# Ledger of designs, part 2: VH-VL binders against q57563

Target 1, 131 residues: q57563
Amino acid sequence: MRKRVYYWTDSEHINKPVISDTILNTGVKINILKAKVEPQEAFLILELFGSKETIEKALNYLSKFGEVEEISKVIKRDLEKCVHCGCCITQCPINVIYMDEDYNVVFKEEDCVGCKNCLKACPFKAIEIFE
Short names: E, the ipSAE of ESMFold2; O, the ipSAE of OpenDDE; V2, 0.75 times the mean of E and O plus 0.25 times the DockQ between their complexes.

## First folded at step 2 (VH-VL; framework fv_ustekinumab)

Design u8
Fold by ESMFold2-Fast, scan of step 2:
Structure u8 (fold): chain C 131 residues (1-131), chain A 122 residues (1-122), chain B 107 residues (1-107)
Amino acid sequence: as target 1 above (131 residues)
Amino acid sequence: EVQLVQSGAEVKKPGESLKISCKGSGYSFTSYWLGWVRQMPGKGLDWIGIIYPGDSDTRYSPSFQGQVTMSVDKSITTAYLQWNSLKASDTAMYYCARKVRYGSGSYYFDYWGQGTLVTVSS
Amino acid sequence: DIQMTQSPSSLSASVGDRVTITCRASQGISSWLAWYQQKPEKAPKSLIYAASSLQSGVPSRFSGSGSGTDFTLTISSLQPEDFATYYCQQYNSYPYTFGQGTKLEIK
């Protein structure tokens, strides 16, 4: 089986040692899909391969050194970066992005087909597509 | 604007079951984790756990795992905290709070519900 | 579990005073610390995240600093509405843990 996760951790102390130790201790295989490493933090998108039991052990091990969140959506919007300008609305061919009564941009993420048009349209780079 | 509205105060006896609620509005309910925090009378804050409404994934504090169950109903943007059998030691104020999980910088609880007071006595 | 210890447990101050509250983690948590304010009979309110980032809508008299194990919350010029209990919280590792709280009282 396969599972994708967001992983947040301390870049100075964890980084590659945590990933390799997770593999060695659990037998899981890990791809690093994205990595953003800064002096005080690291943000990674990991893809784990193994049996259900192996993946569960790996997630438990990783959680000792950082925060893990399972990726269940095709798109993710960073609400800290989004200024609700609406540029993504007109670029969605299936109309799953709309503006509510308070002029906030809302995504029906469950209905997204992953075409990436909204990612290309966002001038603030608030949208990521996880395939 | 973002708002979390919790259910009203509860008075129960030991051994009874209870389910309290937290309704989110003004934001995308499935884009944020929702957490629960206990505050015993005259005491500090104690983290219970978090749930991701998009897929019902949960993370519990070891102290609360097996003691309480978190769940969600996405259709009415509502999260629940449930006990199968209440104890006098469960007497506390229970808060729900929203937590962002995308990229770096938004891992904390940014908005809180008003709290649900649970009193368990016989 | 990471233990969070605040000092002092309580302090008394006057309007206009500069107030500092400290929080110590039992192990390194980088900058993954938030500060919350709780007024009597009210829910907590987020003040600061990532040790030093001010939550939107929070007055600039509030500031946070620190990294690793030692953190400080500062109120540069205390206002009447600032009398409350303040909590730190680490979110570096599960389970998330709070400090015991610091009660800020009128002198």
Scores: ipSAE 0.000, ipTM 0.501, lowest interface PAE 14.1, mean pLDDT 80

## First folded at step 3 (VH-VL; framework fv_ustekinumab)

Design u3a (at its last look DockQ between E and O 0.03; V2 from the best seeds 0.00; counts 0 for: pae E 17.6 > 2, placed apart)
Fold by ESMFold2, look of step 3:
Structure u3a (fold): chain C 131 residues (1-131), chain A 125 residues (1-125), chain B 107 residues (1-107)
Amino acid sequence: as target 1 above (131 residues)
Amino acid sequence: EVQLVQSGAEVKKPGESLKISCKGSGYSFTSYWLGWVRQMPGKGLDWIGIIYPGDSDTRYSPSFQGQVTMSVDKSITTAYLQWNSLKASDTAMYYCARESGDFLTGEFHSGMDVWGQGTLVTVSS
Amino acid sequence: DIQMTQSPSSLSASVGDRVTITCRASQGISSWLAWYQQKPEKAPKSLIYAASSLQSGVPSRFSGSGSGTDFTLTISSLQPEDFATYYCQQYNSYPYTFGQGTKLEIK
């Protein structure tokens, strides 16, 4: 199964190999979908793959060194407002947005993690995040 | 209940520094843009800029670029507006406000839906 | 930068009157316009967003219309608590900009 989470850690834990140790101690596979790391804190979007038991162990381990929140946000594009300009494509760190052969902008909405980069970049305000 | 609570009124002299605050509560502070607005005595509203507390992405009005600094401390859900050297022309009321979208209404980018009470900054003599 | 021009700058009206205030953008802003009400020594209050959507808790006598460059705020039957200054704001493009305000006074 897969599960996507926000993960926050502070300066106390930012210099520790928490993700690596989580993988080694639980066997979970982790994909980092977004990372913003500053000297005093980190914000990550993680995708965990494994059995239900393995994922629960991994979430428990991660929670000892930071805060974990499961992602339940939904992104929507208003197709009446979107003019397929492509401004949002480079803003998606996980490549949910691309341009097809006919130069239409395509969103793989089911894979979105709610980072809001594309929402902030859209000149026509066609993108919304809701919970 | 969504609230923005600003720091108290300030009386300063030209050349002094100042940092005023805006504390958000009752909502996910890191998920909404937060804006700052100036209102000079007897005048209209001037947009200073906005900051996204989740990643500190910041957009300034050209009129304010380099004259003030916006920042956040997300651990205490607080935004700041600061000056390194105040001028008499900085005398004004300063508001913070959040920008919101709501999927239940079928619209997003709901403008500045919640406003702080304002911080009066007086810079004299 | 997009300039927002409100008309009129001030207006005198009586309780019960229908009042209209206009706001013109120097460039197209689609529907990304908000209206705010401000009473003396108080913070602005959001009335309308996205040109025509009523904020929660705002009386239904307030309505907004328009798109592109020309926008209107309408108060269908003016009440005593509606005497205030009204601002439009575009939030289509940075920098966001406000109109200069329309002061609505009791006649």
Scores: ipSAE 0.000, ipTM 0.509, lowest interface PAE 17.6, mean pLDDT 82
Fold by OpenDDE, look of step 3:
Structure u3a (fold): chain C 131 residues (1-131), chain A 125 residues (1-125), chain B 107 residues (1-107)
Amino acid sequence: as target 1 above (131 residues)
Amino acid sequence: EVQLVQSGAEVKKPGESLKISCKGSGYSFTSYWLGWVRQMPGKGLDWIGIIYPGDSDTRYSPSFQGQVTMSVDKSITTAYLQWNSLKASDTAMYYCARESGDFLTGEFHSGMDVWGQGTLVTVSS
Amino acid sequence: DIQMTQSPSSLSASVGDRVTITCRASQGISSWLAWYQQKPEKAPKSLIYAASSLQSGVPSRFSGSGSGTDFTLTISSLQPEDFATYYCQQYNSYPYTFGQGTKLEIK
């Protein structure tokens, strides 16, 4: 099973190995998709791998050290509305939107974290959100 | 013009149910989070929660979780806040507000830039 | 929950004065802070977002600053229409929380 989450923590926990501790204490595997670490806070996008029980334990553990928000949304592009302007590309925090050799916008939907940033950036309202 | 228009004032008794509305116009209703805020008489602003009309994703304040329900009808670009059983303490002004986004800066949430005019709810015996 | 504390709770000032209102967060909220103005029997109005970005249509005499835990709203030269109650709000994490408000009255 796979689950993606937003994780935020404050200065009190920045110096704690929370991610590694979560892995060691629960057995979950974590892929860090995005990390923004500031002196007083950290924001991460995490992909958790494991059984349902393992993931639940991991989320519970993480919640002790910061805020956790489950990501369950998927972004899709309406090909009839998309004009391949590329406005969404720069707004993707994990760079899963790019231009191909033909200057077409390409979405790696399977890697989407559902942040909705590209939806807001699309001047043609060509982005849709699904659960 | 972007605007939110809320339903009229309500006078209710304790124990009654209530559903107030907030209609959005002038923008893509399903593309912006919509928040609800409570303001008790003579008091400050209390954040109730937000809902994303596109998929009805909801986030409630713990203080309001289980006390109210947010919903939307996308077909008429209307959001709702409802109580199953009102209390006297629910007496307040209730505002809906659109949460802004700044795609130029990559902000996911950018505060509430457009507000409804508010719905006054009075609950008394 | 993140607590937002505004200072002062109330203040009196005259037209033309420089006014400063502060907002302190109980923990770091980066720049995810908004300022609102509310006049009696009116809905709040957005003034500032992202701590220092001026909302469209808001006079330039309004400005916001700060990052982390300490934030400031400044009115460079108070105008008659500026007497109102002001609120800060963090939207760094759920639940979003407001400050208790600052009532700005005429001296």
Scores: ipSAE 0.000, ipTM 0.604, lowest interface PAE 11.4, mean pLDDT 88
ESMFold2 (binder alone), look of step 3: mean pLDDT 91; pTM 0.930

## First folded at step 5 (VH-VL; framework fv_ustekinumab)

Design w1
Fold by ESMFold2-Fast, scan of step 5:
Structure w1 (fold): chain C 131 residues (1-131), chain A 125 residues (1-125), chain B 107 residues (1-107)
Amino acid sequence: as target 1 above (131 residues)
Amino acid sequence: EVQLVQSGAEVKKPGESLKISCKGSGYSFTSYWLGWVRQMPGKGLDWIGIIYPGDSDTRYSPSFQGQVTMSVDKSITTAYLQWNSLKASDTAMYYCARESGDILTGEIYSGMDVWGQGTLVTVSS
Amino acid sequence: DIQMTQSPSSLSASVGDRVTITCRASQGISSWLAWYQQKPEKAPKSLIYAASSLQSGVPSRFSGSGSGTDFTLTISSLQPEDFATYYCQQYNSYPYTFGQGTKLEIK
């Protein structure tokens, strides 16, 4: 199984090896998809891999040292407005937008983390994000 | 491997505009904050501000807010510091510096670990 | 703004000496304090972060200590390459602020 979360940690915990301790204590595998780190806080987008039980243990462990929020946002593309120019492809930090063999831009919407970079990049305003 | 390379020295007159650059290489440019520091001749270090290249989020020192603008161009891994109208009091060495950390080990904010060589800006009539 | 005050402003020492530089914050900054070394006509170099953590590649004769408002940088046995100006910097709160610097000179 795979689950993506927003993670915030405060200044009292940012010097602790929280991510590595989570991996060692639960056996979960973690990819850091995005990190915005500043002196008093850190914001991360994490992708966790493991069994349902392993992921739940990892989320519980992370919550002891910060705030965890599961990603439930949905991104949609208006195919009538999209001309498949590809401007959104280079703006996706996790590479879930690609061009297929027919030169059509394809979104793996289920893999989206809701950062809105592609929304801002689209000159045709073809991209929407929903809660 | 990891380095910041700044643009060359500038000599300007009061009222002129200027944009100096700081090019990062050998690391994920959009994953680290980038700060700017001023050092006036014979003086200590003054923190100007910091920018996060991933989303252009900025934090300015109040004494520099409105005096300079920080920006980035992610496509060429370059940060900029710019003035619309220079003053003689802007004469100084300007440094860019990267904040380093390792999120996986929890060493998230370790101050400015990599510094550019500096850009000397001279403003005189 | 948090004011950082270093003591002394200048110091003369000999190779082999133990040198201590202090830094005082006008309000509590926990351990969010870094130390930098600057040689003439060079960019600053990071020495210590989080008050006591040594940057990679920095000799073990350098050490930092303190928390809250009072911090110390110690050089246990001064070497010729250590003559420089040293700065502390708090990064607990915006704006970040530097101390005025301590110039370490050869006796």
Scores: ipSAE 0.006, ipTM 0.559, lowest interface PAE 9.8, mean pLDDT 82

Design w10
Fold by ESMFold2-Fast, scan of step 5:
Structure w10 (fold): chain C 131 residues (1-131), chain A 125 residues (1-125), chain B 107 residues (1-107)
Amino acid sequence: as target 1 above (131 residues)
Amino acid sequence: EVQLVQSGAEVKKPGESLKISCKGSGYSFTSYWLGWVRQMPGKGLDWIGIIYPGDSDTRYSPSFQGQVTMSVDKSITTAYLQWNSLKASDTAMYYCARESGDWLTGEIHSGMDVWGQGTLVTVSS
Amino acid sequence: DIQMTQSPSSLSASVGDRVTITCRASQGISSWLAWYQQKPEKAPKSLIYAASSLQSGVPSRFSGSGSGTDFTLTISSLQPEDFATYYCQQYNSYPYTFGQGTKLEIK
């Protein structure tokens, strides 16, 4: 099983190895899709791998040191507004936006985590994220 | 080795535009915040703001909001600080610096651990 | 904005002296304080982060302490290369703010 989550932790816990402790204490495997550390908080996009029971244990452990939210957002691109300029490509932290051989910008929408980076980057406002 | 290399000194007139650069190497550019600091001649350090290269998220000091723009080009691991219209009061040394520890390994939030050498900007007639 | 005040603004000392510089925040910043050393015409160098953690490569004669609002930087036995201006900086809240600096001069 695979589950993607947003994770926020405060400045009190930023210097604690919460991710490695979660892995050691639960046996879950974690792929870190994005990690952004700020003075008062850290924000991560995590992909958890394991059995349903293992993932539930991991989420419970993470919740002791921060906030966990399952990713439920859906990305949609308006092809009539998109001019394929590529500004969104470099802003995607998980590299699900790329140019094909015809120089058209392609989204792997099913792999999107809904972080809104591409939405902010698009000067033509061609990208929407539904929650 | 981890380093930040800044563009060379600039001499400009009031009203001109300017864009200075800070190139990172030896580390994951998109995993660390990058800050900008101003030091006017004979004065202390003034924090301008900080940008996260992974998503171009910015935090500006209120004193610099609207005065200057921070941006990055991830493909060449370079950050930029830009003025649309320079003023004599912009005369200063400008430093870029890397911030935040490796949260994943438990290295704590490290302040500004690596600094560029500085770009001197002189704005006069 | 959080105001950072350093004391003293300048200090004269001799090689071998123990030197203490203080920094006070106008509100609580937990341990999110860094100390920087700046020599004339050079970029600042990180010395201490998280109030008391020594940066890699910094000599052990430097140490930091404090939490909340009151912080100190101590140089246990001053060396010739330590004459510089020292800055504290809070990175608890935006905007980050620096102290005004403490100039350490040879006596």
Scores: ipSAE 0.121, ipTM 0.667, lowest interface PAE 4.9, mean pLDDT 84

Design w11
Fold by ESMFold2-Fast, scan of step 5:
Structure w11 (fold): chain C 131 residues (1-131), chain A 125 residues (1-125), chain B 107 residues (1-107)
Amino acid sequence: as target 1 above (131 residues)
Amino acid sequence: EVQLVQSGAEVKKPGESLKISCKGSGYSFTSYWLGWVRQMPGKGLDWIGIIYPGDSDTRYSPSFQGQVTMSVDKSITTAYLQWNSLKASDTAMYYCARESGDLYTGEIHSGMDVWGQGTLVTVSS
Amino acid sequence: DIQMTQSPSSLSASVGDRVTITCRASQGISSWLAWYQQKPEKAPKSLIYAASSLQSGVPSRFSGSGSGTDFTLTISSLQPEDFATYYCQQYNSYPYTFGQGTKLEIK
């Protein structure tokens, strides 16, 4: 099983062995997809690998030192509101929104990490993220 | 460290096929888009397209659609640009480049941050 | 397609000069503009992304500004290694497009 999560914590906890302790305590494997560390706060996008039980234990452990949000949301685009202007394409940090050969905006939902940046970028409010 | 290494220079005749390569190392190959750029002798930069190595999804510039094919081999972290039938007008330097976004902020894209050294392709009779 | 136009096409300057290069988009691209430096016989090097963000390792004498359609690259005090061709590129929408380039020459 594979699961992606947002993780928010104090920068102090990132400097502590939270990620390493999670791996050692649960046997989960963790890939850090993105890390942004500011003086008072850190934000990570983590990809967890393991059995369902192992991942559940890892999420419970991480939650002791920060906030975890599972990336299991669906993106819904209202095609009647979408005019295919492309503003969401440049706001997608992992480039999963693109224009096809007919200039229609296309989303690769399964590769999406749920960051909501395209939601904020859409001037027509055509994008909603549902859990 | 992060590096893109391209194959060596090629000299071909019109009508011949060609496949040039771009090998990535030092980063997660399947997590970044890989772009191709052409530069004709004495001219500026011309965007060919990009490919996402994780699933081989491609976006081509309309000017290059049907003229070249982009592909990847994930097992050796290598991307390819291929012609079935070369023309003299294909004579150029070809660059590959990595493209990423700032995933945390979501509003900043790095553009093409790491470039290969280029592959010179000469097509003449 | 979005057309990118640079001005001037070439410019001569002396070491120590303040140099400004401009780039204009045919339609609004927000801040999704990058600047690249290319020296003879070398691959382009990324200087600036998101119109004004310096790429890691790029000297602070380089700066970018602008939004929408009008953008500038400034070199506050020109150094010998800065003589090169500079390109702007929009990455607001596909296909990505480059400006024609500005050649910065000594003297």
Scores: ipSAE 0.000, ipTM 0.507, lowest interface PAE 15.8, mean pLDDT 79

Design w12
Fold by ESMFold2-Fast, scan of step 5:
Structure w12 (fold): chain C 131 residues (1-131), chain A 125 residues (1-125), chain B 107 residues (1-107)
Amino acid sequence: as target 1 above (131 residues)
Amino acid sequence: EVQLVQSGAEVKKPGESLKISCKGSGYSFTSYWLGWVRQMPGKGLDWIGIIYPGDSDTRYSPSFQGQVTMSVDKSITTAYLQWNSLKASDTAMYYCARESGDIRTGEIHSGMDVWGQGTLVTVSS
Amino acid sequence: DIQMTQSPSSLSASVGDRVTITCRASQGISSWLAWYQQKPEKAPKSLIYAASSLQSGVPSRFSGSGSGTDFTLTISSLQPEDFATYYCQQYNSYPYTFGQGTKLEIK
């Protein structure tokens, strides 16, 4: 399975190989979708791959060195407001917004991480993110 | 090629407003903090603050809080430093710099790894 | 705010010399210290981060050491292009603070 999480670590732990140790200790596979590093904390958006048991072990391991929050945000597009201009496409850092063969903007909502970049890019305010 | 290119020199009078820019290229603009540093003529470096372009989160030095505003326009990968009312004491070289860290393998905050060329601001009557 | 003090404020040296510059923090900053080089009328360049990690593209003659409150930048064999002002900076806590700078001049 696949699970996406927000992960925060304090500055004491960010010089530890936490991500590598998590992979080695649990067998989970991890994609780092975003990393925001500050002196007293680091914030990551992680995508974990593995069995349910493997992911649970990985989340438990990560929680020893920081805080974990499951990403459960739901992105919705108001198709009555959307005019398919494509302004949101270039603002998606993980490339889940694209234009199909009919020139309609398509969202792969299941791959969205809830970063809100597309909300601010839409001149018609057609995009909403719910918790 | 990762670059930060700053706007040209400015000559202003006390009380005037000013907005200078720093344009990033060759990297993911929204994935790195961007900092501002002041250097008064013949003096050392003084940290102004940092902004995270992905969400416009800001951290200011107390010495600059309320005196200057940091902002970004993600659509043109550009950061701004703005004064509503300049003072003669604002005369300085202003640098922008990218700050990065990658904790994928246990790497830490890398400090300011790429710097703009600087914008000279002169405020005199 | 954390105060950063460099020693010396200036020094004169010859090509081939070993040079050391010290930086002291007014309180513990772990290893959260960077070193920058600035040539006249140019932007600073990053040399060292995390007290001892060499920035990409920086010559191996530069090295950093220290932790807590006392830090050192060493240039093992000075080259003509190394004459510049050097700054340390802590990034353990906000606001970030720089040392006053050390000007390295030709003897």
Scores: ipSAE 0.012, ipTM 0.612, lowest interface PAE 7.9, mean pLDDT 82

Design w13
Fold by ESMFold2-Fast, scan of step 5:
Formats: C-alpha cells, sequence, structure tokens
Structure w13 (fold): chain C 131 residues (1-131), chain A 125 residues (1-125), chain B 107 residues (1-107)
C-alpha cells in the first residue's frame, strides 16, 4: 500500500538524516513529493510504500524526530455549491488552486495532497476529501 | 553535478525594466530555496531574499521589498529577479544561490551551498 | 534585523600563519551561521555551515566554532590560495544578514 503524509521536523532534529534512518530502520520506501526547508524547521510531503505494518512502523519512527500527519489523496469540488469566491486559493500550501481568466476557481486535482486546508476555508462547504 | 547558471551581463539606462535569470540543474529544483544576493562595486554582500520554487513563497529583505520581484518557472527550472524601473543605484553584481541542505540525503540547512557565477548589471545615467 | 559584526575588517598574514576571524551577532542565533570565502571577481564559496560543519571539498585547515552570539573562523596554516575576503552570515531569522567582511591580505 501507499500513504502520503505531511512531516514537520524541529530545530533539535533538523540536521539528522531522518528520512534515510527511517528507511533503514523500517524497510519502508519513501518518495519525497515536496521539501520546504527553513532555518528552524523543515516541512516535507512524503509518500510511503510498504505493508500496513511497515508503514505504521515508519510513521512511529518519524514521530520521534518531528510531527507527522496523514494526508487524504482524493479531493472533489461540488460545482453546484461553489460560487468561485477564491477563499480556498490562499489556503493551499502547494498552490494547486487558482483563478482562471474567466474568474472560475480551478483545482489541479492531480497535484493535490489532500491536506484539507481548502475544506476549512470554503464558506459554502463545496469541497470534499476522500481517503 | 549541481549547478546554477545565470544570464549574461546587462547594460541599461535609468527607468528601463530588466529581468535576469538563474537556471538550476543536477538537483530537485522544487526541493530547495533559491536566494538572491547583491554586491555593489567594492562593497560587501547584501541579502535580497529567497523564493521556494515549489510554491513561489517569498521572503524579502525589507530594504528590497517593492524594489525587485522574485519569481520562478518550474517547467524550465529557472528563477528570475526583475525590476520595473531601474535606478543608477541598482548597479551591482547579482548572485543566485541554492539554499539549505541536501534534504534528499537526509541532511538539511547547509546555508547557501551552491552559487551562480553572477550577473553584472550596470545602470548608467 | 540581526546585525552581524566582523573583526578585524582587514588582516595581514604570511603563508603558514594561524589566522582567526570573529563574528558577533546582535542577538542569539543558536548555531545558524555560515562562513563564505570570496576571491576577487569570483562568486562566494561556502566554507562552513551550522557554525562548525565543513562543506564538502573544503580543506581541513578551515574550522568554525561558536554558538549563540560569538563565532570564530580559524585557518590553521594559511596557504597562498586563502588570501580572500571572508563573510559570516546568520540564517536563523529573516532577513538573513551578512557581516561586513574581513579582507585577508599578504603581509
Amino acid sequence: as target 1 above (131 residues)
Amino acid sequence: EVQLVQSGAEVKKPGESLKISCKGSGYSFTSYWLGWVRQMPGKGLDWIGIIYPGDSDTRYSPSFQGQVTMSVDKSITTAYLQWNSLKASDTAMYYCARESGRILTGEIHSGMDVWGQGTLVTVSS
Amino acid sequence: DIQMTQSPSSLSASVGDRVTITCRASQGISSWLAWYQQKPEKAPKSLIYAASSLQSGVPSRFSGSGSGTDFTLTISSLQPEDFATYYCQQYNSYPYTFGQGTKLEIK
């Protein structure tokens, strides 16, 4: 199976080889979908591959060196409820929501990591996330 | 080989617009911050700001906010620094630099580890 | 903004000398300090990051130390290729700031 996670690491652990150690300690395979590194912290979007038990072991290992949050992979927008107000645009941490030349809000669903930030931002409850 | 290659020298007049480039190769362009540094003739290094190519998030030095614009084109792994209206005081060498560690190897926050060769901008009045 | 003060502004030395350059931050920056070397008409080269970690390919005669507000770059036995300007830079807080530079000159 596979699972996508947000991962934040703090200044105490920031220079440790956490990703490599996780792979070596658990046998999980990791794809780094996004890495944003700042002076005091790092934010990663990781895709983990392995058995259910291997993934759980990897998540437990990562949690020793930072914070991990599971991400839903599928997002859907209800066009009957959406009024294209744009409130969701600034809440997307990977900038896959934008307004086109016709002032319609567009989602690049294929690039979405399912973090639910846009769900919370929508005043019309037009956004649903599955899995 | 990790490399940043900058565009060639520019000679401009006050009031003209300019966009200089910095092309990355040999690494995951969207996984590292990219910084810009100014060096005026005979002077030290001034930090302009950084941009994260993955989401175009920017952090400007207050002295450069509103004076220049940083942007990226991920499809060609290229970052840009742009002026709408150049001034003689913009005459300087401009460097781009990759910022932070090798996150792909588990090491992060190595500062500005790879630098472009620089773009000399001359604005004559 | 965090101000970085280097001393001395210039330093004269001979090949084989031990040279020391200091850098002081106006507030605590933990270990988030880098050192760069710049030769005339060249881009800066990274030497040290995280106050004391040597960049790959940098000779072992270079070393860094310090934490908090006071930092030191040491060259244990100066070589001809080491004559350059050296800059410290804090990357603890935005905006990042550089020291004014220390020019290392032939005595």
Scores: ipSAE 0.000, ipTM 0.525, lowest interface PAE 13.5, mean pLDDT 81

Design w14
Fold by ESMFold2-Fast, scan of step 5:
Structure w14 (fold): chain C 131 residues (1-131), chain A 125 residues (1-125), chain B 107 residues (1-107)
Amino acid sequence: as target 1 above (131 residues)
Amino acid sequence: EVQLVQSGAEVKKPGESLKISCKGSGYSFTSYWLGWVRQMPGKGLDWIGIIYPGDSDTRYSPSFQGQVTMSVDKSITTAYLQWNSLKASDTAMYYCARESGDILRGEIHSGMDVWGQGTLVTVSS
Amino acid sequence: DIQMTQSPSSLSASVGDRVTITCRASQGISSWLAWYQQKPEKAPKSLIYAASSLQSGVPSRFSGSGSGTDFTLTISSLQPEDFATYYCQQYNSYPYTFGQGTKLEIK
């Protein structure tokens, strides 16, 4: 199983190896899709891999040191407006957007985390994100 | 190799606008904070601010807020520092630098580990 | 804003000497302090972060210590290439602030 979450942690915990400790204490595997760390606050986008039970234990452990929220965004692209220029590809921090063998821009909509970077990058306003 | 390359020296008059650049290579540009530091001739280091390229979030030193603008263009892995109206007091060397860290180990904000070579800005009438 | 004060502002030393530079914060910064070396006409180079962690590639003769408000940079056996200006910097809270610098000169 796989679950993606937003994770916010406070200043007391950002200098501790919370992610590493979560892996060691639960057996979950974690991919860090984004890490924005400041002196008093950290915001992460995490991708967790494991059994349903393992992921629940990991989420419980993380919640002791911060706030966890499941990602439930949906991205849509208007193919009539999209000219496949690729400007959105480099703006995606998690590589959800790529170019196929026919030079068409492809979105893995299910994997989108809703950051909206690609919306600002698209000169044709072909991209929308829904909650 | 991780590298930050800055634009060349500038000579300007008071009141003119200016935009200097800092191009990153050899690393994930959107995953690291990028800071700007001023050094006036013969003086020490002054922290201007820091920008997170992944979402353009900025933190300015109060003494520089409203004086300069930090921005990024992720498509060319480049950060910018901009003045709308230069003053003689802006004469200085300007450095960009990457903050490093290891989030898995809790070793975050490991200082500014990679620095650009600097851009000398001279403002005189 | 947190003020960082270095002591001394300058010092003279000979190759082989043990040199110490101190840095004091106007309020507690835990261990969130970095040390930088700057040679004339060059960009600063990172030496130490988190008060005591040595940056990769920095010689082991450099060491840092301290926590809270009082910090020290030590060079155990000064080499010719170590004559430079040294800066401390706190990154506990915004705005980040640098010390005024310590110029290390040959005796």
Scores: ipSAE 0.085, ipTM 0.664, lowest interface PAE 5.9, mean pLDDT 84

